VH-VL binders against q17rb8r558to768. Designs and how they scored, part 33

Target 1, 211 residues: q17rb8r558to768
Amino acid sequence: TAELSHLTKNVPIFVCTMAYPTVPCPLHVFEPRYRLMIRRSIQTGTKQFGMCVSDTQNSFADYGCMLQIRNVHFLPDGRSVVDTVGGKRFRVLKRGMKDGYCTADIEYLEDVKVENEDEIKNLRELHDLVYSQACSWFQNLRDRFRSQILQHFGSMPEREENLQAAPNGPAWCWWLLAVLPVDPRYQLSVLSMKSLKERLTKIQHILTYFS
Key: E = the ipSAE of ESMFold2; O = the ipSAE of OpenDDE; V2 = 0.75 times the mean of E and O plus 0.25 times the DockQ between their complexes.

## First folded at step 16 (VH-VL; framework fv_romlusevimab)

Design q3 (at its last look DockQ between E and O 0.81; V2 from the best seeds 0.75)
Fold by OpenDDE, look of step 16:
Structure q3 (fold): chain C 211 residues (1-211), chain A 119 residues (1-119), chain B 108 residues (1-108)
Amino acid sequence: as target 1 above (211 residues)
Amino acid sequence: QVQLVQSGSELKKPGASVKVSCKASGYTFTNYAMHWVRQAPGQGLEWMGWINTYTGEPTYAQGFTGRFVFSLDTSVSTASLQISSLKAEDTAVYYCARGPYDYGEFDYWGQGTTVTVSS
Amino acid sequence: SYVLTQPPSVSVAPGKTARITCGGNNIGDKSVHWYQQKPGQAPVLVIYYDSDRPSGIPERFSGSNSGNTATLTISGVEAGDEADYYCQVWDYSSEYVVFGGGTKLTVL
C-alpha cells in the first residue's frame, strides 16, 4: 500500500514471533517500550511497525513482515490489545534503537514475476498440487488442532486465479506457513524467498515431512 | 478539560510529616500514571517516581525511598505524596504530573505545592 | 546514571531564533521531551517525542534529536518566551525519568 511505501527508515520493530502477509496477528502488548511504540505509530499516522523473530546474534532476524494496525484497545492498566494484519515483507538493512525498542532501515520484498508461458504453466501445476496437499494435511489433523488453528488464524484462503497478482503471491501459502508446526528458522527462510516456485517447493517439502 | 489540582502550601517543622494531594479531573483517572516531580528553590526538576493509578503500585526513584510514600484514593481521583521525618532539604515545590503508562511525556501538571521545612 | 546536559542560559534578541541544546550519550536513541517553565508556574509541555508539538503550542517551537544532542528551536522569539526550558527522557536501562538541568532563556 502507498501508506507503507514511505516507511523504510527507522521502522519500529516488534521482536516477537513470525508475521506473514495477509495473516492476522493479534498482539497483547504489556511492555512499556512496545506500548510507546504502538502509541507513536498511531500518533504519527503510519499505524505500521515491523515484526521480526528474535535472533541470538543480531537481536532480531534479517527478514520480517510489516504489520498494519487495524485497531487498538487500550486497557485501564496501560496494556493494549492490538489488532494487526500482515503487510509487506522486508529485509533489514540497518539496525537501530529507540526508547528501548529496536528500529530498522528496511527494503521491501516482492516476488519476481515469471514471464515464460511454460514456466507459468508449470508454476500453476505446482501450486495446485501443493494446495491439494495442504488441504489434505489440514483435513487429516486431529480435531483439537484443527479447531485451534481455525480459531486463531481462520480458514485457509482459497486458490487465486492469478498467482502473480499480489506482490507476495497467494495468501493461502502464508496462512499455511503460519499454521505449520515448523521451526521459525524454516518459516523465515520461506518468508525471505522472492520466488513463488521456491516457496511452494519448500512448503511441499514440509507437508511431505508431516504426511 | 484535563486538570490536576494540588493541595495548598505547607509549612512544617523538621521531623514532622506532610501529605500533598493531587486531584485529577477531566479524564479517566486510571488510564494514566501519576508522576511526582520535586523542584528545590532555584533548582531544576527532579523526578521522584510514579504510581500506577490502576493497580496502586508505587515506584520510587533513587533517593526517594523510605520517607516518601505515594498513595491513591481512586474514589475521588486523587493521588497523594506523603513525606515523613521532614528535613530542611525537603523544602521544595512538589508537582504531580500525568503521564502514559509507557513512560512518555508529561502532558499535564499540577500547579505545584510548596513545602517549607523550617525550625 | 544517565545525565542530560543543558547550557545554564541562552540569550536572544526579539524576533531572532533561539536554540537550546540537550546533550546526552546516544540521546538520539531516546525520545526527548521539552518543557517550558515560567517563574512561579508549573512546567508546560512544548515538544514531545523529539519534534511533535502539543495542541496550543505555536509553530515557532520545534525540536530535533540526533546523535548526542537534542535541540529545542524557537523561531521569532517573543518576550513571552522568556522562561526556563527543560529536556527530559526516559532511560530504559535504569528505568528512570531524567531531566536536564534546565536552560534559562533571556529575551534581550
Scores: ipSAE 0.798, ipTM 0.906, lowest interface PAE 0.6, mean pLDDT 94
Fold by ESMFold2, look of step 16:
Order: structure tokens, then sequence, then C-alpha cells
Structure q3 (fold): chain C 211 residues (1-211), chain A 119 residues (1-119), chain B 108 residues (1-108)
């Protein structure tokens, strides 16, 4: 099964919304093409597909996130209710089409680890500062907005002792990006980043704008 | 095990009506669409359309939007095809076939019902 | 009004390989399903999604699909393979099912 999770050729692509690592992405599927795509993923055992936003020049964006299927309900009226969670980020290498849905050849993205002790210390200091800013922003939200976020996305993930243990960096960063009403170009820019420092710096800029 | 059992052969005169039934067993009837496929003597397979077994809504292929009516009786897991104002050209074998609610394959077929229209 | 074109017949000697083609504009972007129909019998699914075999279909049945042509390949042909073979796609723009005209495989 571990080789099945490393799908890179002719990957089925759902062209719809932004998805982020670790973030739930519930879907309601009405289109026969996507119903087929999901049924095939279950039949073949891969139980995953890529999610990309649309792009007017290239059909869909150059970066996306794999969605892992947790549960599927194929309803008798032809609808599908699909419970997914974000997994690996990817870059699109080649575009295709099958049965009316998009496909892609992809390469997976992981953060590049910082090894220098001084750089690790500086990264920790930046992380702690931006995390505090995020907590303050969330604490200062009006109760109705906080409740909506908790209902749709759950609580903010706890800070992690080892910032670089996960291949996509801290989960709270992705949760925050999913919650914030930011421009899709910022979303794609952060999704594509392999530097935790750059990601934290961008998040800090966004939080300062909303302060 | 999945099975589709169709009603017996029919000999009809021009202008009459006929109803072909297709009884499903071995699966949840409303989880799959039911398709109808015609095969005239010596000819190939011709898709007539399908019916949504949950909503009862039919979809007819272009040449089948008149005298052909798909219907259901979900209490006995049965789909039916009614052909009115029969013509000699309606002489064919009529198949029911199960398909998913997407662009998938027809994995189970009924045995076929021969309708012969002759004076 | 998507059209699938099959040769009307193919002849093959026992033990040899039969290839049955299904032509269509950009058929490689569609999933092709194949059905076997023996005289007086209902069709039976033998290949789906271009190359997958249902349980119970021998490995000597295989399929491919690229460009404008899908192909059903039957290796080690036996007398019991003599049948009509139909390719089928969904035309996702019209949401209609399309069958090819059928190919009669003769084993001689």
Amino acid sequence: as target 1 above (211 residues)
Amino acid sequence: QVQLVQSGSELKKPGASVKVSCKASGYTFTNYAMHWVRQAPGQGLEWMGWINTYTGEPTYAQGFTGRFVFSLDTSVSTASLQISSLKAEDTAVYYCARGPYDYGEFDYWGQGTTVTVSS
Amino acid sequence: SYVLTQPPSVSVAPGKTARITCGGNNIGDKSVHWYQQKPGQAPVLVIYYDSDRPSGIPERFSGSNSGNTATLTISGVEAGDEADYYCQVWDYSSEYVVFGGGTKLTVL
C-alpha cells in the first residue's frame, strides 16, 4: 500500500478549490465525471486524487494538494458526499484529460530542512513570533466568526516541538491559510514554498495586513 | 449474486403495445441505473437510454423520445420498457443492463426479450 | 453524435492472436469498454476502462487505448472465442452511450 500512496503519473485532478496538507476538505459531488473519478480511485485502491484551483491559461494551477479519501457516500440520487483530508503537496509537470476530468503527471513537494544551528534558532524565534500573532488574531475574532471556523475547520492545531519533523512544516500554518480570506495567488504561492522561513514570513505579512 | 431476469418473448401485430419487464436481484436496486439496449435482427447494439432507479427520471437517446417509455416498480425491483404503436421496425431483442450513475461499464445484462411485430 | 468504427469481421487461426480495433476521434481520452456476444446470447463484459478485466475473464484478453484507436487483443484464440465484439464509450459532452458497430470474430 505505501507504493500506492506515491502516485505520480496520470493522477486524477479535481479542479475546484484550494486544499492544504492536514486540512479536511469535504466535497459534494454532482458531476458524473468526478463521481467516476472517485469510484475508480476506490476500485483501484489508491483512494486519493489531486485538488487544484482553475487557471484560465492552463486549465488548472501549477500546484495542488492530494486529497486522501476517508469516507464516501454514493447517494441514491446520484450525489456523492466525500470526506477527504489534505496530504502531499505537488507541482504539475504535464497535463492530460480522461473521461472529461483533468489528469496530471506530478512531482511531490517537501520542505527543505535547515541544518545550521544558528539558522534553526532564528527559525524557532520567527515561528514563535508568528504563532503568537496568529493566536492573537484568532482570540480577537468576534465570537460568530470563531464559531464558524471551529465548525468548518476544527481548532487550530497545537504548536509542534520539532518545527521541521513534518515534510510540510507545522500543521497550524496550513490551518491558518485555509481559514484566512486571502487572494488565491497568495494561497498558491504559500502552497508552493519549500522554505518554512518564507512561509512564516508570508503568513506574518498576511496577519499584519489583517491586524 | 447479481441477476437481471427479463419477461418472455412477445409476438404482436402492428399498432399494438408491449411491455418488457426486467427484474433485478442480488443488489440494492436503487444504487444503479437501468439501461435499455435494442438489437434488431442481424444488427448491432443500439443504446435506447436509461432510467434513474431512485428518482424514476428517464433519459432517452435521440431516436427514442416518442413511443418508448421507461418505468419502475421499486417495490419488486423491476424496470419496464413500454413500446406503443408498434411497427415492423420495432422487431428486435431488447436488453436491460445495469450501469453506475457515472460514465462506467455495463457489468450485468438481462437475457434479452424478443419482440416480433408481424401481421 | 460521437461515432465508433469497428471492422465488420476478423478471421484468425486457432492459437493465434486476434486484434479488434475501435476507432474514434480522440478515443484515447475516453474509457473504452468491450463486450462479447455469442450467437443467441446477451453481451458479456470482457474489458473495461481500456484494459481492466472482470473476474472470470482469462488473461489472454487484453485491451489498449491511445490516440484515435482502442484495441481488444485475444491471444491464444480458441473456438469458444468466436463471437461478435462491441466497443462502447460514454460521450461525456452529450452524456450518451455509444456502441461500435461490432466485429465478428471467426476462428478457422
Scores: ipSAE 0.650, ipTM 0.839, lowest interface PAE 1.5, mean pLDDT 91
ESMFold2 (binder alone), look of step 16: mean pLDDT 94; pTM 0.955

Design q4 (at its last read DockQ between E and O 0.91; V2 from the best seeds 0.82)
Fold by OpenDDE, last read:
Structure q4 (fold): chain C 211 residues (1-211), chain A 119 residues (1-119), chain B 108 residues (1-108)
Amino acid sequence: as target 1 above (211 residues)
Amino acid sequence: QVQLVQSGSELKKPGASVKVSCKASGYTFTNYAMHWVRQAPGQGLEWMGWINTYTGEPTYAQGFTGRFVFSLDTSVSTASLQISSLKAEDTAVYYCARGPYDYGEFDYWGQGTTVTVSS
Amino acid sequence: SYVLTQPPSVSVAPGKTARITCGGNNIGDKSVHWYQQKPGQAPVLVIYYDSDRPSGIPERFSGSNSGNTATLTISGVEAGDEADYYCQVWDYDSDYVVFGGGTKLTVL
């Protein structure tokens, strides 16, 4: 239901790695607190929780991504393999705790739409350019790395006709961000951006560095 | 239907040993942990610990180490509690209770086994 | 060790609402489960995760948890509700399960 899909209060937070919209994020859960969290998420019907990286100053970062549970494989010993995919991005408003895992009040992030036709045109040009650079970068990777990426993350998503159709922008940008060997802090900065232009610019910078 | 059926009441002398069994049915035995709870006469519930029904690893609460042993017979979906060197203070009702592996709620309980230690 | 505090007894007239409290330091950060135990019987889960009811438990039973107090509320109390009630939490710092001391509910 809409209510469950837009949970903003006391959202359970899995503190681990970066997650991104539309990007699969398989998890191996072995800690009791997270076993509980996952089980509870299923029981309540939300079937989702937030993912945030750890922070040195705070228990976890100010930004994260919701993970939608697609499937849970419970192992006999209590462990679980959780198949999840990235959903909405969020900003943390308030931090809490429940049963040993972190919770947060959050607000969801959406891209700010560009309305000016000239700006849209420029955005499209930038998008296409960066996409081409991304493709080139990926094709030039060593076979073993390319295979690993494909196995873990799947193929790079195709370009979208409407760049502003999704609230998080094109999916390939997030895929690329997930596979690029950059610092989590850098990835986090991109995740927090509400401008596709800014994300593309930052991604382009990284691609240039690795090319 | 989920059921936990415990062994019958026991009357023992001090220094003796007793083994209480808890047979599970109606579900996959290894999918849930088995907890043990003690209740002395007229007293409240006291958590003794739990056993991982898949690995057989027991965890004991403070005060229930040494003389108390959790064990399994997975072939018959049975958890057991053995108490050695029985004392008068061990007189109580002992319950097995099913719980998830995340220390959550105990949704099913055995009917309890009364152990009386008397000279 | 983590400690849960319950009143030893609560009395209520039939048809009225009974409230049984369970106190603990920052208990709101823990999920509280409640059990009903009638004389000579095993405990029965009546509320789990603060406010959820197992199948077969009447809607008269409800729970809340915030701050330092969890509460089991029984509306429209019946004679059959007379029992001992125990709250329970998981102390994730020690990995111990902790029970309250229990509350005897008397229906007058």
Scores: ipSAE 0.897, ipTM 0.951, lowest interface PAE 0.5, mean pLDDT 95
Fold by ESMFold2, look of step 16:
Structure q4 (fold): chain C 211 residues (1-211), chain A 119 residues (1-119), chain B 108 residues (1-108)
Amino acid sequence: as target 1 above (211 residues)
Amino acid sequence: QVQLVQSGSELKKPGASVKVSCKASGYTFTNYAMHWVRQAPGQGLEWMGWINTYTGEPTYAQGFTGRFVFSLDTSVSTASLQISSLKAEDTAVYYCARGPYDYGEFDYWGQGTTVTVSS
Amino acid sequence: SYVLTQPPSVSVAPGKTARITCGGNNIGDKSVHWYQQKPGQAPVLVIYYDSDRPSGIPERFSGSNSGNTATLTISGVEAGDEADYYCQVWDYDSDYVVFGGGTKLTVL
């Protein structure tokens, strides 16, 4: 239901890795607190939780990504294999705890649409240039690295006709950020961005560095 | 139709041993942990620990290391509690209870086994 | 070690509401489970995760948990509700189970 997809209060937070919109995030869950968190999400029907990286100053980062549970397999020994995919990005407003795992009140993020026709034209030109650079980078990887990426993340998503249709921008941007060896601070800053132009510009800088 | 059926009550002398069994049915035995809970006459519930029914690894609460041994026979879906060197203070009702492999609830309990230690 | 405190007894007239408390430091950060134990019987789960009811438990049983106090509430009490009631949490620092001392509910 629509209210279950807009959970914003006391949201369960898995503190582990960086997650991105549209990107699969398979998990192997063994800790009792996270096993409980997953089982409760299934029992209540919400089937989602937030993913944040740890932070030395605040326990976990100020930004994260909701993970939608696609499938869960509870193993006989109590471990869980959880198939998730990234959904909405969020900003942390308030931190809490339940049963040993972190919780948060959150505010969802989405890109601000550009409406000026000249700005849309410039955005399209930048997008097509950076997309071409990303494709070239991926095709020029050594075979082992390319194969590893394909196995773990799948192929690069196709470019989209409407760059601003999705609330988080083009899926290929997030896929690329997931596979690139990017500094964690940079990853988190991009997750927080509401400007597609700014995101494309930072991706371009990363790709140029690897050239 | 989950059911936990415990062995019958026991009358023992100090220094003897006793083994309380708990046979599970109606579910996959290894999908749930088995807990042991003691209740002395007129007193409250006291958690003794649990056993991982898949790996066989026990965890004992403070004060229950040494004379208390949790064990399994997975071929007959049975958990057991053995108490050695029985003391009068071991006189109690002993319950098995099923729990998830997390911080969850005990949704099914055995009927209890009374162990009486009397000279 | 984490401690749960319950009143030893509560008395309630038939048809009225009983409230059984379970005190613990920051218990609101834990999930509280409640068990009913009638004389000569094993405990039975009546509330879990603070406020959820197992199948077969009437809606007149409810629970709440915030701050330092969790409460089991039984509205419209009946003679058949006479029992000992135990609260229980997991102490996630030690991975141990903790029971409260129990509360005897008497329906007068």
Scores: ipSAE 0.736, ipTM 0.883, lowest interface PAE 1.1, mean pLDDT 92
ESMFold2 (binder alone), look of step 16: mean pLDDT 95; pTM 0.963
OpenDDE, look of step 16: ipSAE 0.828; ipTM 0.915
ESMFold2, look of step 17: ipSAE 0.701; ipTM 0.865
ESMFold2 (binder alone), look of step 17: mean pLDDT 94; pTM 0.958
OpenDDE, look of step 17: ipSAE 0.862; ipTM 0.927
ESMFold2, fold request of step 21: ipSAE 0.683, 0.651, 0.715; ipTM 0.862, 0.858, 0.878
ESMFold2 (binder alone), fold request of step 21: mean pLDDT 95, 95, 95; pTM 0.965, 0.966, 0.964
OpenDDE, fold request of step 21: ipSAE 0.896, 0.897, 0.897; ipTM 0.951, 0.952, 0.951
ESMFold2, last read: ipSAE 0.690, 0.606, 0.692; ipTM 0.868, 0.831, 0.865
ESMFold2 (binder alone), last read: mean pLDDT 95, 95, 95; pTM 0.965, 0.965, 0.965
OpenDDE, last read: ipSAE 0.896, 0.897; ipTM 0.951, 0.952

Design q5 (at its last look DockQ between E and O 0.73; V2 from the best seeds 0.00; counts 0 for: pae E 2.9 > 2)
Fold by OpenDDE, look of step 16:
Structure q5 (fold): chain C 211 residues (1-211), chain A 119 residues (1-119), chain B 108 residues (1-108)
Amino acid sequence: as target 1 above (211 residues)
Amino acid sequence: QVQLVQSGSELKKPGASVKVSCKASGYTFTHYAMHWVRQAPGQGLEWMGWINTYTGEPTYAQGFTGRFVFSLDTSVSTASLQISSLKAEDTAVYYCARGPYDYGEFDYWGQGTTVTVSS
Amino acid sequence: SYVLTQPPSVSVAPGKTARITCGGNNIGDKSVHWYQQKPGQAPVLVIYYDSDRPSGIPERFSGSNSGNTATLTISGVEAGDEADYYCQVWDYSSDYVVFGGGTKLTVL
């Protein structure tokens, strides 16, 4: 969105879990600093903030994902239930602080497009293969886990005709990354990649490991 | 319209107790915290603490523990400040102020209650 | 404890611009709110979150905050602006609300 594209300085950062493009990220906010952050985001009209995982060395990771606020429900006791969805990925350029929550200057990440026809063909083949593997993996999960995933993340997005139409690539890749039971470090590495081929390769490797 | 209406002026002797009330209207009482601010004659504003209007849990600033008690009567959307064992130094105007639960700005204030402690 | 420092007084001629400062260690990392208090009255919020203005407050009131200093600016000062002004922050470390000492603005 236009609003997202202009927010690159002093971006409020929610330090918690991984977030991904197009993936819903419901939040239960109970800390005053983050309640303040959310309220301010709404009042200023941006209605977005960054999500980063915690990092022992730098407070929070060098990469994250913007979250777009779709709805906020303020509870009587001061807590908030925030309905958010993943937007643009970003790299942290500078870290700051405001009222106890972290801020960052950021740059947005976008995939590098592949222009060679042969490479595009190969990318499509890889994409289709990994997608099939993902489907197989998901279908072979125990019913309990499958149900939990569906309840929390929804269904896996369908394959896209144009793999390079979106700056973040196919949505199902991010959905899959969100549901895979891997270490956040692996997820973060994939989030930071600007090559769909590299992401698919990494995801395939993870799927193979869990097969 | 949002309003905070406080009880009237009080004149007390040292050692006595006083209870200042703050009645809220024009909004959902439990959706905002209630803060208390003291202002001695000719002095600045001093934050005393706040009370969670939903849970009833009070939080007191340093220097305002023991003799100071925040309480609620949610049935009438009223917050109260009780000061026991009054001292001359307690002479001040006491304000209630509405604030969000995130320690944001105080957007509405009571008119203040003057408490005078004199022998 | 976190401390906010304000000048005790500021004088300005009508129509001129008044600037009231609020000093604090890394105050730029905090949201500063400003209150106007006229004699015998309760404080009134005039600026919140460094620079946001509540409804009903004239545009000639503005705020800024960076580094170690927050500033309340009143352009085109009027006689009615004569009051005490207080800055306020929430100190996350101590979980306390902190007020400045207040500044008396005199309109000459």
Scores: ipSAE 0.816, ipTM 0.912, lowest interface PAE 0.6, mean pLDDT 95
Fold by ESMFold2, look of step 16:
Structure q5 (fold): chain C 211 residues (1-211), chain A 119 residues (1-119), chain B 108 residues (1-108)
Amino acid sequence: as target 1 above (211 residues)
Amino acid sequence: QVQLVQSGSELKKPGASVKVSCKASGYTFTHYAMHWVRQAPGQGLEWMGWINTYTGEPTYAQGFTGRFVFSLDTSVSTASLQISSLKAEDTAVYYCARGPYDYGEFDYWGQGTTVTVSS
Amino acid sequence: SYVLTQPPSVSVAPGKTARITCGGNNIGDKSVHWYQQKPGQAPVLVIYYDSDRPSGIPERFSGSNSGNTATLTISGVEAGDEADYYCQVWDYSSDYVVFGGGTKLTVL
């Protein structure tokens, strides 16, 4: 099995929706190709596959997010209910096919840490401002919409003391991007960013539109 | 322990019908598809189709859509193949084989049932 | 429909290596399963997903698949390995199963 050799080579790709680090991504799987892909990932112990949105120019987008399988429920009707959560982000290097599903050679993405003390201070100021804007947006939602978000995604993650501790940056940023009703192009561009400053700036622009 | 046990060999005349049964044990019957494979004397394996053991919905390969009927009795974990209007060319060994509900392998096979059609 | 091609026979001396090929257009993009059938017996799965072995199959059975050719390799061939060998894939466009024509392995 090619998938077992390297987590960066011939990685199975589910072409469906946008996934983000730390964000749950529940799936219902009907197609034989994806049922096979998931069964093999469990049998081999990798318990992971990539998620990418489709692309009209290529078969799928140049960036995606690994999904970590938490639980799989094989239903008697032949469906699988797959409970996943987003892990590492990646860039697609090479595309392939196996068993009717897409595969990719990938390169993992990680935020570049800012070390300059003035830049760290500016980053904290921007973070706190955008976090406050995100909280205001969430508090201004009608109760029905807020309840739907809480049911599907959980509560907004707490503010983190060390903004740069996690390799993907603060979890609340990804949670917010998952629940915001925004254009897919904005979502994909943020997924590819290795600069927390750029990500926060983009989120701020999105939130300003909804304010 | 997974096992597929097929009914005994049959000698039939042209125009008759035959029913080959395949009784499964050692696993949850509805969690795997059941496939039927034909092998004429001295010939290779020929896939006839499969039946979804949960829904009962059959799928027939090209050339097997008329006289061949797949059926189930889930109360006794049994899949059956019925062939009507038998012809001499239906003389073969008929196998049942278990497969997953995906593009997977046939990991367990029945012992085969020889159907001989002659005047 | 998708077609698999196997040589009708392969002869090998005891202790040597047998290689049985299965040809198909872009077969490297498919998972290949291999079955052994001894005279008067049902087929037995010996390799699945190109290279995996079911429990009970000796390590001298191995498989590979790339480009237009999949290969079943049996090292240290024994007389008990004499059988017909079939490759099998799924045709994803039709959801049909396709078997190769079979290869008779003779150990001389």
Scores: ipSAE 0.502, ipTM 0.811, lowest interface PAE 2.9, mean pLDDT 91
ESMFold2 (binder alone), look of step 16: mean pLDDT 94; pTM 0.960

